# Designs tried in a protein design chat: VH-VL binders against S-adenosyl-L-methionine-dependent tRNA 4-demethylwyosine synthase (TYW1). Part 1

Scores and structures below are computed, not measured.

Target 1, 149 residues: S-adenosyl-L-methionine-dependent tRNA 4-demethylwyosine synthase (TYW1), of Arabidopsis thaliana (Mouse-ear cress) (q8rxn5r50to198)
Amino acid sequence: GKIFFISQTGTAKALAQRLHELCASNDIAFDIVDPHSYEPEDLPKETLVLFIASTWDGGKPPKNGEFLVNWLGESAEDFRVGSLLLSDCKFAVFGVGSRAYGESYNAVAKELSSRMIGLGGLEMIPVGEGDVDDGELDRAFQDWCDGVI
Unless a header shows other numbers, all headers, positions and changes below count from the first letter of the chain; antibody chains aren't numbered by Kabat.
F, E and O stand for the ipSAE by ESMFold2-Fast, ESMFold2 and OpenDDE, each averaged over both directions (binder to target, target to binder). V2 = 0.75 x the mean of E and O + 0.25 x the DockQ between their complexes.
[cut] marks letters that were taken out.
Atom coordinates printed by the task and the answers are left out, and those that the model quotes come from them; centres of patches stay.

## First folded at step 9 (VH-VL)

Design E6
Fold by ESMFold2, look of step 12:
Structure E6 (fold): chain C 149 residues (1-149), chain A 123 residues (1-123), chain B 106 residues (1-106)
Amino acid sequence: as target 1 above (149 residues)
Amino acid sequence: QVQLVQSGAEVKKPGASVKVSCKASGYTFTNHYMHWVRQAPGQGLEWMGIINPRGGSTNNAQKFQGRVTMTRDTSTSTVYMELSSLRSEDTAVYYCARGPYSGWLPEYYFDYWGQGTMVTVSS
Amino acid sequence: AIQLTQSPSSLSASVGDRVTITCRASQGISSDLVWYQQKPGKAPKLLIYDASSLESGVPSRFSGSGSGTDFTLTISSLQPEDFATYYCQQFNSYPTFGPGTKVDIK
């Protein structure tokens, strides 16, 4: 399995590390992956993928995840691909956002979920929605983790 | 050497169903999408649909949606096509046909074909 | 759906003749066209892909050309074993096939 962090300031990366530790304590093996170093064309080979993704200025993905997010978007629009591509892949997404920045709240996580579903992925649980300015991020994340494990 | 070996000819009555098998050998089964194409006697070729051998997802031509089910068994490297509610217009040779490898992107032309399975629907 | 037409529907030619078969698409398909040969009682055989690329093991007397809407298959010197029906197929969208061109050797 793979845990991808898409992070601007390190919050999503820290949560990914926390998830990895939690999974390891439950005998569930995952690799933490910076999507900058990942070849998107390998994604169809993955059977279990977890995303921890923050949303940044203008609803855009942080730089380290931009290529993967764009690749998913382009793939979803190709008639050849459709729901054929990720049919053997289970996934879940947790979003790290801020309501202080308006209507782009967790836009990247929602886009990821939509694209993964459109490409045939099996969503394990609903998108987790975290707010860094809310004081409830840890509780939201823990609830999401409980659903994944 | 790549080989696609299909099940034998079948004769069916209208309203029945038919299931044709296609056993692949000589390549990594999960690296290539598989298609089904049919050819009515004395007629041209007609694409029916595609299956991803990884996970088994399919996309069927609109004409056959609701009547065609494609499945695969990775342990035997075999794909299946089942056509239901048969009518006389379904009389044809049915081919499995392999798409070329192109990385993650399926391709919609066919580099290897099975020998064909004649299905005759007679009332 | 993208419709393909072929011309001629049939022809007879002598051994050694140059034979040209055309395929026309109802809309632009770039170079997303293939050619198959089918002999009686046999499955189709891929000859040309991407409009002009010769499949491995296919004799060099076969060639393909064209892009957009107009494509040709050429057999530079017809041989007795080239008796067959030839089909074009596009893959710019879900596949459709031309109606075929039957080549008889006289």
Scores: ipSAE 0.377, ipTM 0.765, lowest interface PAE 2.5, mean pLDDT 90
Fold by ESMFold2, fold request of step 14:
Structure E6 (fold): chain C 149 residues (1-149), chain A 123 residues (1-123), chain B 106 residues (1-106)
Amino acid sequence: as target 1 above (149 residues)
Amino acid sequence: QVQLVQSGAEVKKPGASVKVSCKASGYTFTNHYMHWVRQAPGQGLEWMGIINPRGGSTNNAQKFQGRVTMTRDTSTSTVYMELSSLRSEDTAVYYCARGPYSGWLPEYYFDYWGQGTMVTVSS
Amino acid sequence: AIQLTQSPSSLSASVGDRVTITCRASQGISSDLVWYQQKPGKAPKLLIYDASSLESGVPSRFSGSGSGTDFTLTISSLQPEDFATYYCQQFNSYPTFGPGTKVDIK
């Protein structure tokens, strides 16, 4: 399995590290991955993928995840791939956002989920929606982790 | 040596269904997408759809959407195509056809073909 | 849908002749074209992929050329076993096939 963090200020990265620790304590082996250094064309080989993704200014992905998010979008529009590509991949997404963004609230996490589903991925649980500004981020994250485990 | 061996000829009445099998050997079954292509007597070739042998996902040509079902059995390296609500114009030779190996992006041309299965639809 | 035409629809030739067959696409398809040979009662056989790449095990007398909309299959010296129908197929989109060119013995 792989845990991808898409992080601007380190919050999503820290949450990914907590998830990795929780998985290890339950004897579940995962690699924690910075998508900047990941080859997206290897993604069809993955069978279990977890995303912790923040949304940045204007609903945009942080730089370290921009290529992967764009690659997923381009692949979803390619006639050759469609839902054929990720049909053997289970996934879950937790978003780190702020309701101050309005319509862009957790936009990156929602886009990731939509693209993974469109490419044939099996969503294990609904997108986790964290809000850095409401004081309940840790609770939302823990609830999501409990659902994944 | 790559081989694709198909089930035998079928004669069907209009409205029936037919299921054609294609057993693969001589390569790693899950490394290549499988396609189905048909050829009506004295006519050209027509692509019907593709199946991913991993997971079993499919994409069918719009003309056959709702009438064609493709499945696979990885333990026997076999792909199946079932065409329902048969009409006289479905009389054709049906081929399974292997796509080339292509890392993450399937390609839509065919490097090996089965011997073909004649399906005749008549009263 | 990308339409393919082939010229000629049929031809008669003698052993040893140089034979050329053309395929024309209704829009640009880069080099996303393949050629198949089909003998009576047999499945098609891949000859050329990516417009000009010779498939393994295919005799070197076969060659392909072209890009964009105009493509050619050439048999440099026709042999008795080359009497067949030849189809082009594009894969720039969902596959479509040309109508075929029948090569007969004179």
Scores: ipSAE 0.424, ipTM 0.774, lowest interface PAE 2.3, mean pLDDT 91
Fold by OpenDDE, fold request of step 14:
Structure E6 (fold): chain C 149 residues (1-149), chain A 123 residues (1-123), chain B 106 residues (1-106)
Amino acid sequence: as target 1 above (149 residues)
Amino acid sequence: QVQLVQSGAEVKKPGASVKVSCKASGYTFTNHYMHWVRQAPGQGLEWMGIINPRGGSTNNAQKFQGRVTMTRDTSTSTVYMELSSLRSEDTAVYYCARGPYSGWLPEYYFDYWGQGTMVTVSS
Amino acid sequence: AIQLTQSPSSLSASVGDRVTITCRASQGISSDLVWYQQKPGKAPKLLIYDASSLESGVPSRFSGSGSGTDFTLTISSLQPEDFATYYCQQFNSYPTFGPGTKVDIK
């Protein structure tokens, strides 16, 4: 499996590392991956993918995830691809954001989930949502991890 | 040598179902999308749908949605097409047709064809 | 759906003749067009892909040209085994076929 972190300030990356360690402690092997260094065309080869994704200004993804998110969007709208692409891929998404941004709160995480589903992926659990401002981020993340593992 | 060998001719009554098989050999079965195309007697060719290399997902032409089911068995390198609620207009030769190798992205043209299976629907 | 037309619907020619078949799309399809040959009682055979690329094993007397909406299949010197029906097919959207062009012996 792959753990992708889409991170601007490092919070999502840190959570991804925590998840990676948690998986390892349960004898579940994952590769932690910076999507910037990942070839999106390899995604159909994955059977298990976990996203830890922050939402940045304007509801846009951080720079390291911009290409992957755009690729997913374009692929989902391509008549050739559709649900044929990720039929063998289970996935889950956890969003890192702030409710202070209103409608943009965890927009990237929601988009990832929607695109993955559109491409035929199987969502393991609903999108997890963490708010960096409410003091509950760690608890929210732990609850999400408990659902994934 | 790439070969697609289909099952034999079928005669069915209206309302029945037919299942045609296509056994593939001579190439890596799981590297190619497979399509189904039919041709009514003396008529042109009509695309029915596509199935992904691992058989986990399909995409059917709107005309056949809800009536066609495509499956594939990787252990036997065989693709299946089942058409239900048959009507006289379904009388045609049905072809399995391989999509070219294009990695993860399917190309919707056909580089190899089965020999065809005649399906006759009559009362 | 993208509609394809072919011209002519049928033609008669002699061995050695230059034969030209045209295919027209109802909208632009770039170079996303292929040509097939079909003989009676047989499955279609791919001749040309991407409008002008010759499929492996196909004789060099076959060639394809065109882009956008107008395409042409050319047989430079017709051989006895070339008498058949030829179909164009687009894959710029969900695939559709031309009605075919029958090439008969004169």
Scores: ipSAE 0.575, ipTM 0.837, lowest interface PAE 0.9, mean pLDDT 95
Fold by OpenDDE, look of step 9:
Structure E6 (fold): chain C 149 residues (1-149), chain A 123 residues (1-123), chain B 106 residues (1-106)
Amino acid sequence: as target 1 above (149 residues)
Amino acid sequence: QVQLVQSGAEVKKPGASVKVSCKASGYTFTNHYMHWVRQAPGQGLEWMGIINPRGGSTNNAQKFQGRVTMTRDTSTSTVYMELSSLRSEDTAVYYCARGPYSGWLPEYYFDYWGQGTMVTVSS
Amino acid sequence: AIQLTQSPSSLSASVGDRVTITCRASQGISSDLVWYQQKPGKAPKLLIYDASSLESGVPSRFSGSGSGTDFTLTISSLQPEDFATYYCQQFNSYPTFGPGTKVDIK
């Protein structure tokens, strides 16, 4: 499986590392991956994908995840692709955001989930949502991890 | 040598179902999308749908939604097309046709074809 | 759906003749067009892909040209084995076929 971190300030990356360690401690092998260095066209080869995704200014993805998110969007809108692409891919998404941004709160995580589903992926559990401002981020993430592992 | 070998001719009554098989050989089965195309006697060609042999997902032409089911068996490198609620208008030669290798993205044209399966629907 | 038309619907020619078949799309399809040859009782055979690329094993007397909405298949010197029906097909959207052009012996 793959753990992707879409991170601007490092929070999502740190959580991804934590998840990776948690998986390892349970004898579950994952590769932690920076999407910036990942070829999106390899995504259909994955059977299990976990996203830790921050939402940045204007509801946009951080730079390291911009290409992947755009690729998923474009692919989902391509008549050739549809649900044919990720039918063998189980996935889950955890969002890192702030409710201070209103409708943009965890917009990237929600988009990832929507696009993955649109491409035929199987969502393991609903999108996890973490708020960096409410002091409950760690607990929210742990709860999400408990649902994934 | 790429080969697509289809099952034999079928004669069905209206309302019945037909299942045609297409056995692939001579290439990596899961690397190519497979399509189904039919041709009524003396008529043109009509695309029915596509299947991804890797995951088994399908996408059917709107005309056949709810009536066509495409499946695959990776262990035998065989694709199946089942058409239900048959009508006289369904009388045609049915072809399986391989999409060219294009990585993850399917191409909707066909580089190799099965020999065709004649399906006759008559009362 | 994208509609394709072909011209002519049929033609008679002799061995050695230059044969030209046209295909027109109802809207722009870039170069997303292929040509097939079909003989009676046989499956179609791919001749040209991407409007002008010759499929492996196809004789060089076959060529394709065009882009956008107007496409042409040319047989520079018709051979006895070339008498058949030829179809264009677009794959810029969900695939659709032309009605076919039958090439008969004069």
Scores: ipSAE 0.620, ipTM 0.851, lowest interface PAE 0.8, mean pLDDT 96
Fold by OpenDDE, fold request of step 14:
Structure E6 (fold): chain C 149 residues (1-149), chain A 123 residues (1-123), chain B 106 residues (1-106)
Amino acid sequence: as target 1 above (149 residues)
Amino acid sequence: QVQLVQSGAEVKKPGASVKVSCKASGYTFTNHYMHWVRQAPGQGLEWMGIINPRGGSTNNAQKFQGRVTMTRDTSTSTVYMELSSLRSEDTAVYYCARGPYSGWLPEYYFDYWGQGTMVTVSS
Amino acid sequence: AIQLTQSPSSLSASVGDRVTITCRASQGISSDLVWYQQKPGKAPKLLIYDASSLESGVPSRFSGSGSGTDFTLTISSLQPEDFATYYCQQFNSYPTFGPGTKVDIK
């Protein structure tokens, strides 16, 4: 499987590393992947994908995830693709954000989930949401991890 | 050489189901999307749907939503199309048709065709 | 859905004749058009893809042209084996076919 981190300040990346270690301790092998260095056209080859995704200004993805997120969006809207692309791809998304952003709170995570579903992916569990401001991020992440692993 | 060999003619009653097979050979089976297209006697061609190379996902024409099921078996290089709730209007020659190689993104035209399977629906 | 029309619906020609078949789309489809040949009791055969690209193994007497909404299939010199029905098909959206043009022997 793949663990993608979409991270601006490093929080999501750190959580991705934590998830990776947790998986390893349970004999589950994942590759941690920076989407910036990932070829999106390889995504249909994946059978298990976990996203740890921060939401940045304006509800936009951090730079390292911008291309992948846009690619997913464009692909989902392409009549040729539809649900054909990500068959047999299980996925889950955890969002890192702040409720201070209002409607943009975890917008990237929500979009990832929506696009993955639209492309035929199977969502393992609902999007996890973490707020960096409420002191509950670690707990929220742990709960989400418990649902994934 | 690329070959698509379909199962034989079928005669069905209204309300029944029919399952047509299409065995592929002469190419990498898992590299190509497969389509189904039908042609009523003396009529034109009508696209029914597409199945991805893995066989885990399909996209059907709206007209056939809920009635058509496409599957594929990579171990036998065979694609299947099942049409349920048959009606007289479903009488047609059904073709499996290969999409050209285009990587992950399908192209919705057809470079090779099966020989066709005549399905007759009559009471 | 994108509708395709063809003209003529049928034509009679002699061996050696230049034959031209037209396909028209209800909306712009760029070059996302293919041509098929179908003989009685047989499956269609791909002749032209991307409006003007000749499929491998297809005789050079076949050619396709056009873009947008108007497309043409040309047989420069009709051969005995070319008597058949020809269909255009667009793949700019979910695929639709023209009604076909039957080419008969005169």
Scores: ipSAE 0.568, ipTM 0.835, lowest interface PAE 0.9, mean pLDDT 95

Design E6
Fold by OpenDDE, fold request of step 14:
Structure E6 (fold): chain C 149 residues (1-149), chain A 123 residues (1-123), chain B 106 residues (1-106)
Amino acid sequence: as target 1 above (149 residues)
Amino acid sequence: QVQLVQSGAEVKKPGASVKVSCKASGYTFTNHYMHWVRQAPGQGLEWMGIINPRGGSTNNAQKFQGRVTMTRDTSTSTVYMELSSLRSEDTAVYYCARGPYSGWLPEYYFDYWGQGTMVTVSS
Amino acid sequence: AIQLTQSPSSLSASVGDRVTITCRASQGISSDLVWYQQKPGKAPKLLIYDASSLESGVPSRFSGSGSGTDFTLTISSLQPEDFATYYCQQFNSYPTFGPGTKVDIK
């Protein structure tokens, strides 16, 4: 499996690392991946994908995730692709954001989920949502991890 | 060489279902999308749908949505097309047709065809 | 859906003749067009892909040209085995076929 971190300030990356360690401690092997260095065309080869995704200004993805998120969006809109692409891929998404941004709260995580579903992926559990401002981020993430692992 | 061998002719009553098989050989089965195309007697060709190389998902033409089911068995290199709620206008030769190899992205034309399966729907 | 038309619907020709069949799309399809040959009681056979690329094993007397909305299949010198129906098909969107052009012996 793959753990992708879409991170601007490092919070999502840190959580991804934590998840990776948690998986390892349970004898579950994952590769932790920076999507910036990942070839999106390899995504259909994956059977299990976990996203830890921050939402940046304006509800946009951090720079390291821009290409992948855009690729997913474009692919989802391509008549040739549709649900044919990721039908064998289970996935889950955890969002890192702030409710202070209103409608943009965890917009990237929600978009990732939507696009993955649109491409035929199977969402393991609903999008996890973490708020960096409410003091409950660690708890929320742990709960999400418990649902995934 | 590439071969697509389909099951034999079928005669069905209106309202029944028909399941046509297409056995593939001579190439890597899981590398190619498979399509189904039909042709009514003396008429043109009509695309029905596509199934991905691993058989996990399909996209069907809107006209057949809800009536057509495509599956594939990698262990036997066989693709199936089931059409339900048959009506007289479903009388046609049904073809399995291989999409060319194009990686993960399908191209919606057909480089090899099965010999066709005649399905007759009559009361 | 993209609609394809063909001209003529049928033609009669002799062995050795130059035969030209046209296909027109209702909207631009770039070069996303293929040509098939179909003989009675047989499945279609791919002749040309990407509007002008000759499929492997197809005789060089077959050629395709065009882009956008207007396409042409040409048989430079008709052979006895070329009497058949020819279909164009676009794959720029969900695939649709032309109505076919029947080439009969004169």
Scores: ipSAE 0.585, ipTM 0.836, lowest interface PAE 0.9, mean pLDDT 95
Fold by ESMFold2, fold request of step 14:
Structure E6 (fold): chain C 149 residues (1-149), chain A 123 residues (1-123), chain B 106 residues (1-106)
Amino acid sequence: as target 1 above (149 residues)
Amino acid sequence: QVQLVQSGAEVKKPGASVKVSCKASGYTFTNHYMHWVRQAPGQGLEWMGIINPRGGSTNNAQKFQGRVTMTRDTSTSTVYMELSSLRSEDTAVYYCARGPYSGWLPEYYFDYWGQGTMVTVSS
Amino acid sequence: AIQLTQSPSSLSASVGDRVTITCRASQGISSDLVWYQQKPGKAPKLLIYDASSLESGVPSRFSGSGSGTDFTLTISSLQPEDFATYYCQQFNSYPTFGPGTKVDIK
């Protein structure tokens, strides 16, 4: 499996590291991956993919995930691939955002989930929605992790 | 040596369903998308749809939406096509046809074909 | 949908003749065209892909050319085993096939 972190300030990366430790303690082997160094065309080879993704100002992905997010969007709209591509891939997404900035709240996580579904991926659980400002981020993350494991 | 072996000829009445099998050998089954193409007697060829053998997702030609179901069994390297609500104009030879290897991107032409399965729909 | 036409619909030729068959698309398809050979009672066989690339094991007397909307299949010296129906097919979109060109012995 792969755990991808899409992170600007390190919060999503830290959560990804924590998830990696939880998976290891349950005898589930995962690689933790910075998508900046990942070849998106390898994604169809993955059978289990977990995303921890923050949303930056304007609803944009952090730079390290920008290419992967764009690649997913382009693939989902290609007549040749669409829902055929990721049909053997199970996935889950946890978003790190803030309700303080309205409509861009967890936009990247929501787009990522939408694109993975459009490419035929099987969503294991609903998108986890973390809010860095409400004091509930750790609880939301733990609940999401419990659903994934 | 790539080989696609299809199930035998079928005679059906209008309104029935038919399920045609296609057993693949001589290559890694999950590395190639599979298509179905039919040919009415004395007529040209018509693409019906595509299945990803990994995961089993499909995309069917609009003409057959709601009537065709494609499935696969990776343990036997077999794909299936089921056509329901048969009518006389469905009388045709049905072919499974393998797409070329292209990495991750499926391509929509066919490098190997099964021998064909004649399906006759008569009242 | 992208429509393909073929010309001629049928032809008669002798062994040794040079044969040309054309395929025309209703819109530009780049080089996303293939040619198949089909003998009576048999499945189609891939001859040419990407308009001009010869499939492995196909004799070099077969060649393809063209791009955009106009494509040609050529058999440089017709052999007895080449009497068949030839179909073009585009893959620039969901597949469509030409109506076929039947090559008969004269």
Scores: ipSAE 0.382, ipTM 0.759, lowest interface PAE 2.6, mean pLDDT 90
Fold by ESMFold2, fold request of step 14:
Structure E6 (fold): chain C 149 residues (1-149), chain A 123 residues (1-123), chain B 106 residues (1-106)
Amino acid sequence: as target 1 above (149 residues)
Amino acid sequence: QVQLVQSGAEVKKPGASVKVSCKASGYTFTNHYMHWVRQAPGQGLEWMGIINPRGGSTNNAQKFQGRVTMTRDTSTSTVYMELSSLRSEDTAVYYCARGPYSGWLPEYYFDYWGQGTMVTVSS
Amino acid sequence: AIQLTQSPSSLSASVGDRVTITCRASQGISSDLVWYQQKPGKAPKLLIYDASSLESGVPSRFSGSGSGTDFTLTISSLQPEDFATYYCQQFNSYPTFGPGTKVDIK
């Protein structure tokens, strides 16, 4: 399995590290992956993928995840691939965002979920929606983690 | 070497269904998308759909939506195509056809073909 | 859907002749075109992919050219075993096939 963090300020990265530790304590092996260093064309080989993704200015992904997110979008709209590509891949997404962004709240996490589903991925649980501004981020994250384990 | 061996000829009545098998050998089954293509006697070729051998997802030509079902069994390296609600116009040779090697992108041309399965639909 | 036409619909030629078959697409397809050979009672066989690339094991007397909408298959010196029907197929969208060109050897 792979845990991808898409992070600007380190919050999503820290949550990914917590998820990795939780998985290890349950004898579930995952690699933590910086998507900047990941070749997107390897994604169809993955069978289990977890995303921890923050949303940045204007609903955009942080720079370390920009190429992967854009690649997913381009692939999802290609007639050749569509829902054929990731049919053997289970995934889940937890978003780190702020309701101060209104309609852009957790936009990156929602886009990731939509694109992975459009490419044939099986979503394990609904998108986890964390809000850095409401004091409930850790509880939302733990509840999401309980669902993926 | 690469072989695609299909099940034998079938004779069916209108309204019935037919299921054709295609057993692959001589390559890694999950590295190549599989397609089905048919050819009415003395006529040209018509693409029916594609199946991803990983996970079994499919995309069928619009003409056959609701009538064609494709499945696969990775343990036997076999692809199946079932066509329901048969009509006389479905009389054709049905081919399984392998896409070339592809990393992540399905290819929509065919480097190896099965021998064909004649399906005759008559009253 | 992208429609393909082929010309001629049939031809007869002698062993050793240079034979040219054309395929025209209803819209631009870049180089996303393949050629198949089909002998009576047999499955199609891939000859040319990407408009001009020769498939492994195919004799060098076969060649393909063209891009956009106009494509050509050439057999430089026709052999007795080349009696067959030849189909073009595009893969710029969901596959469609040309109607075929039947080549008879005189």
Scores: ipSAE 0.391, ipTM 0.769, lowest interface PAE 2.6, mean pLDDT 91

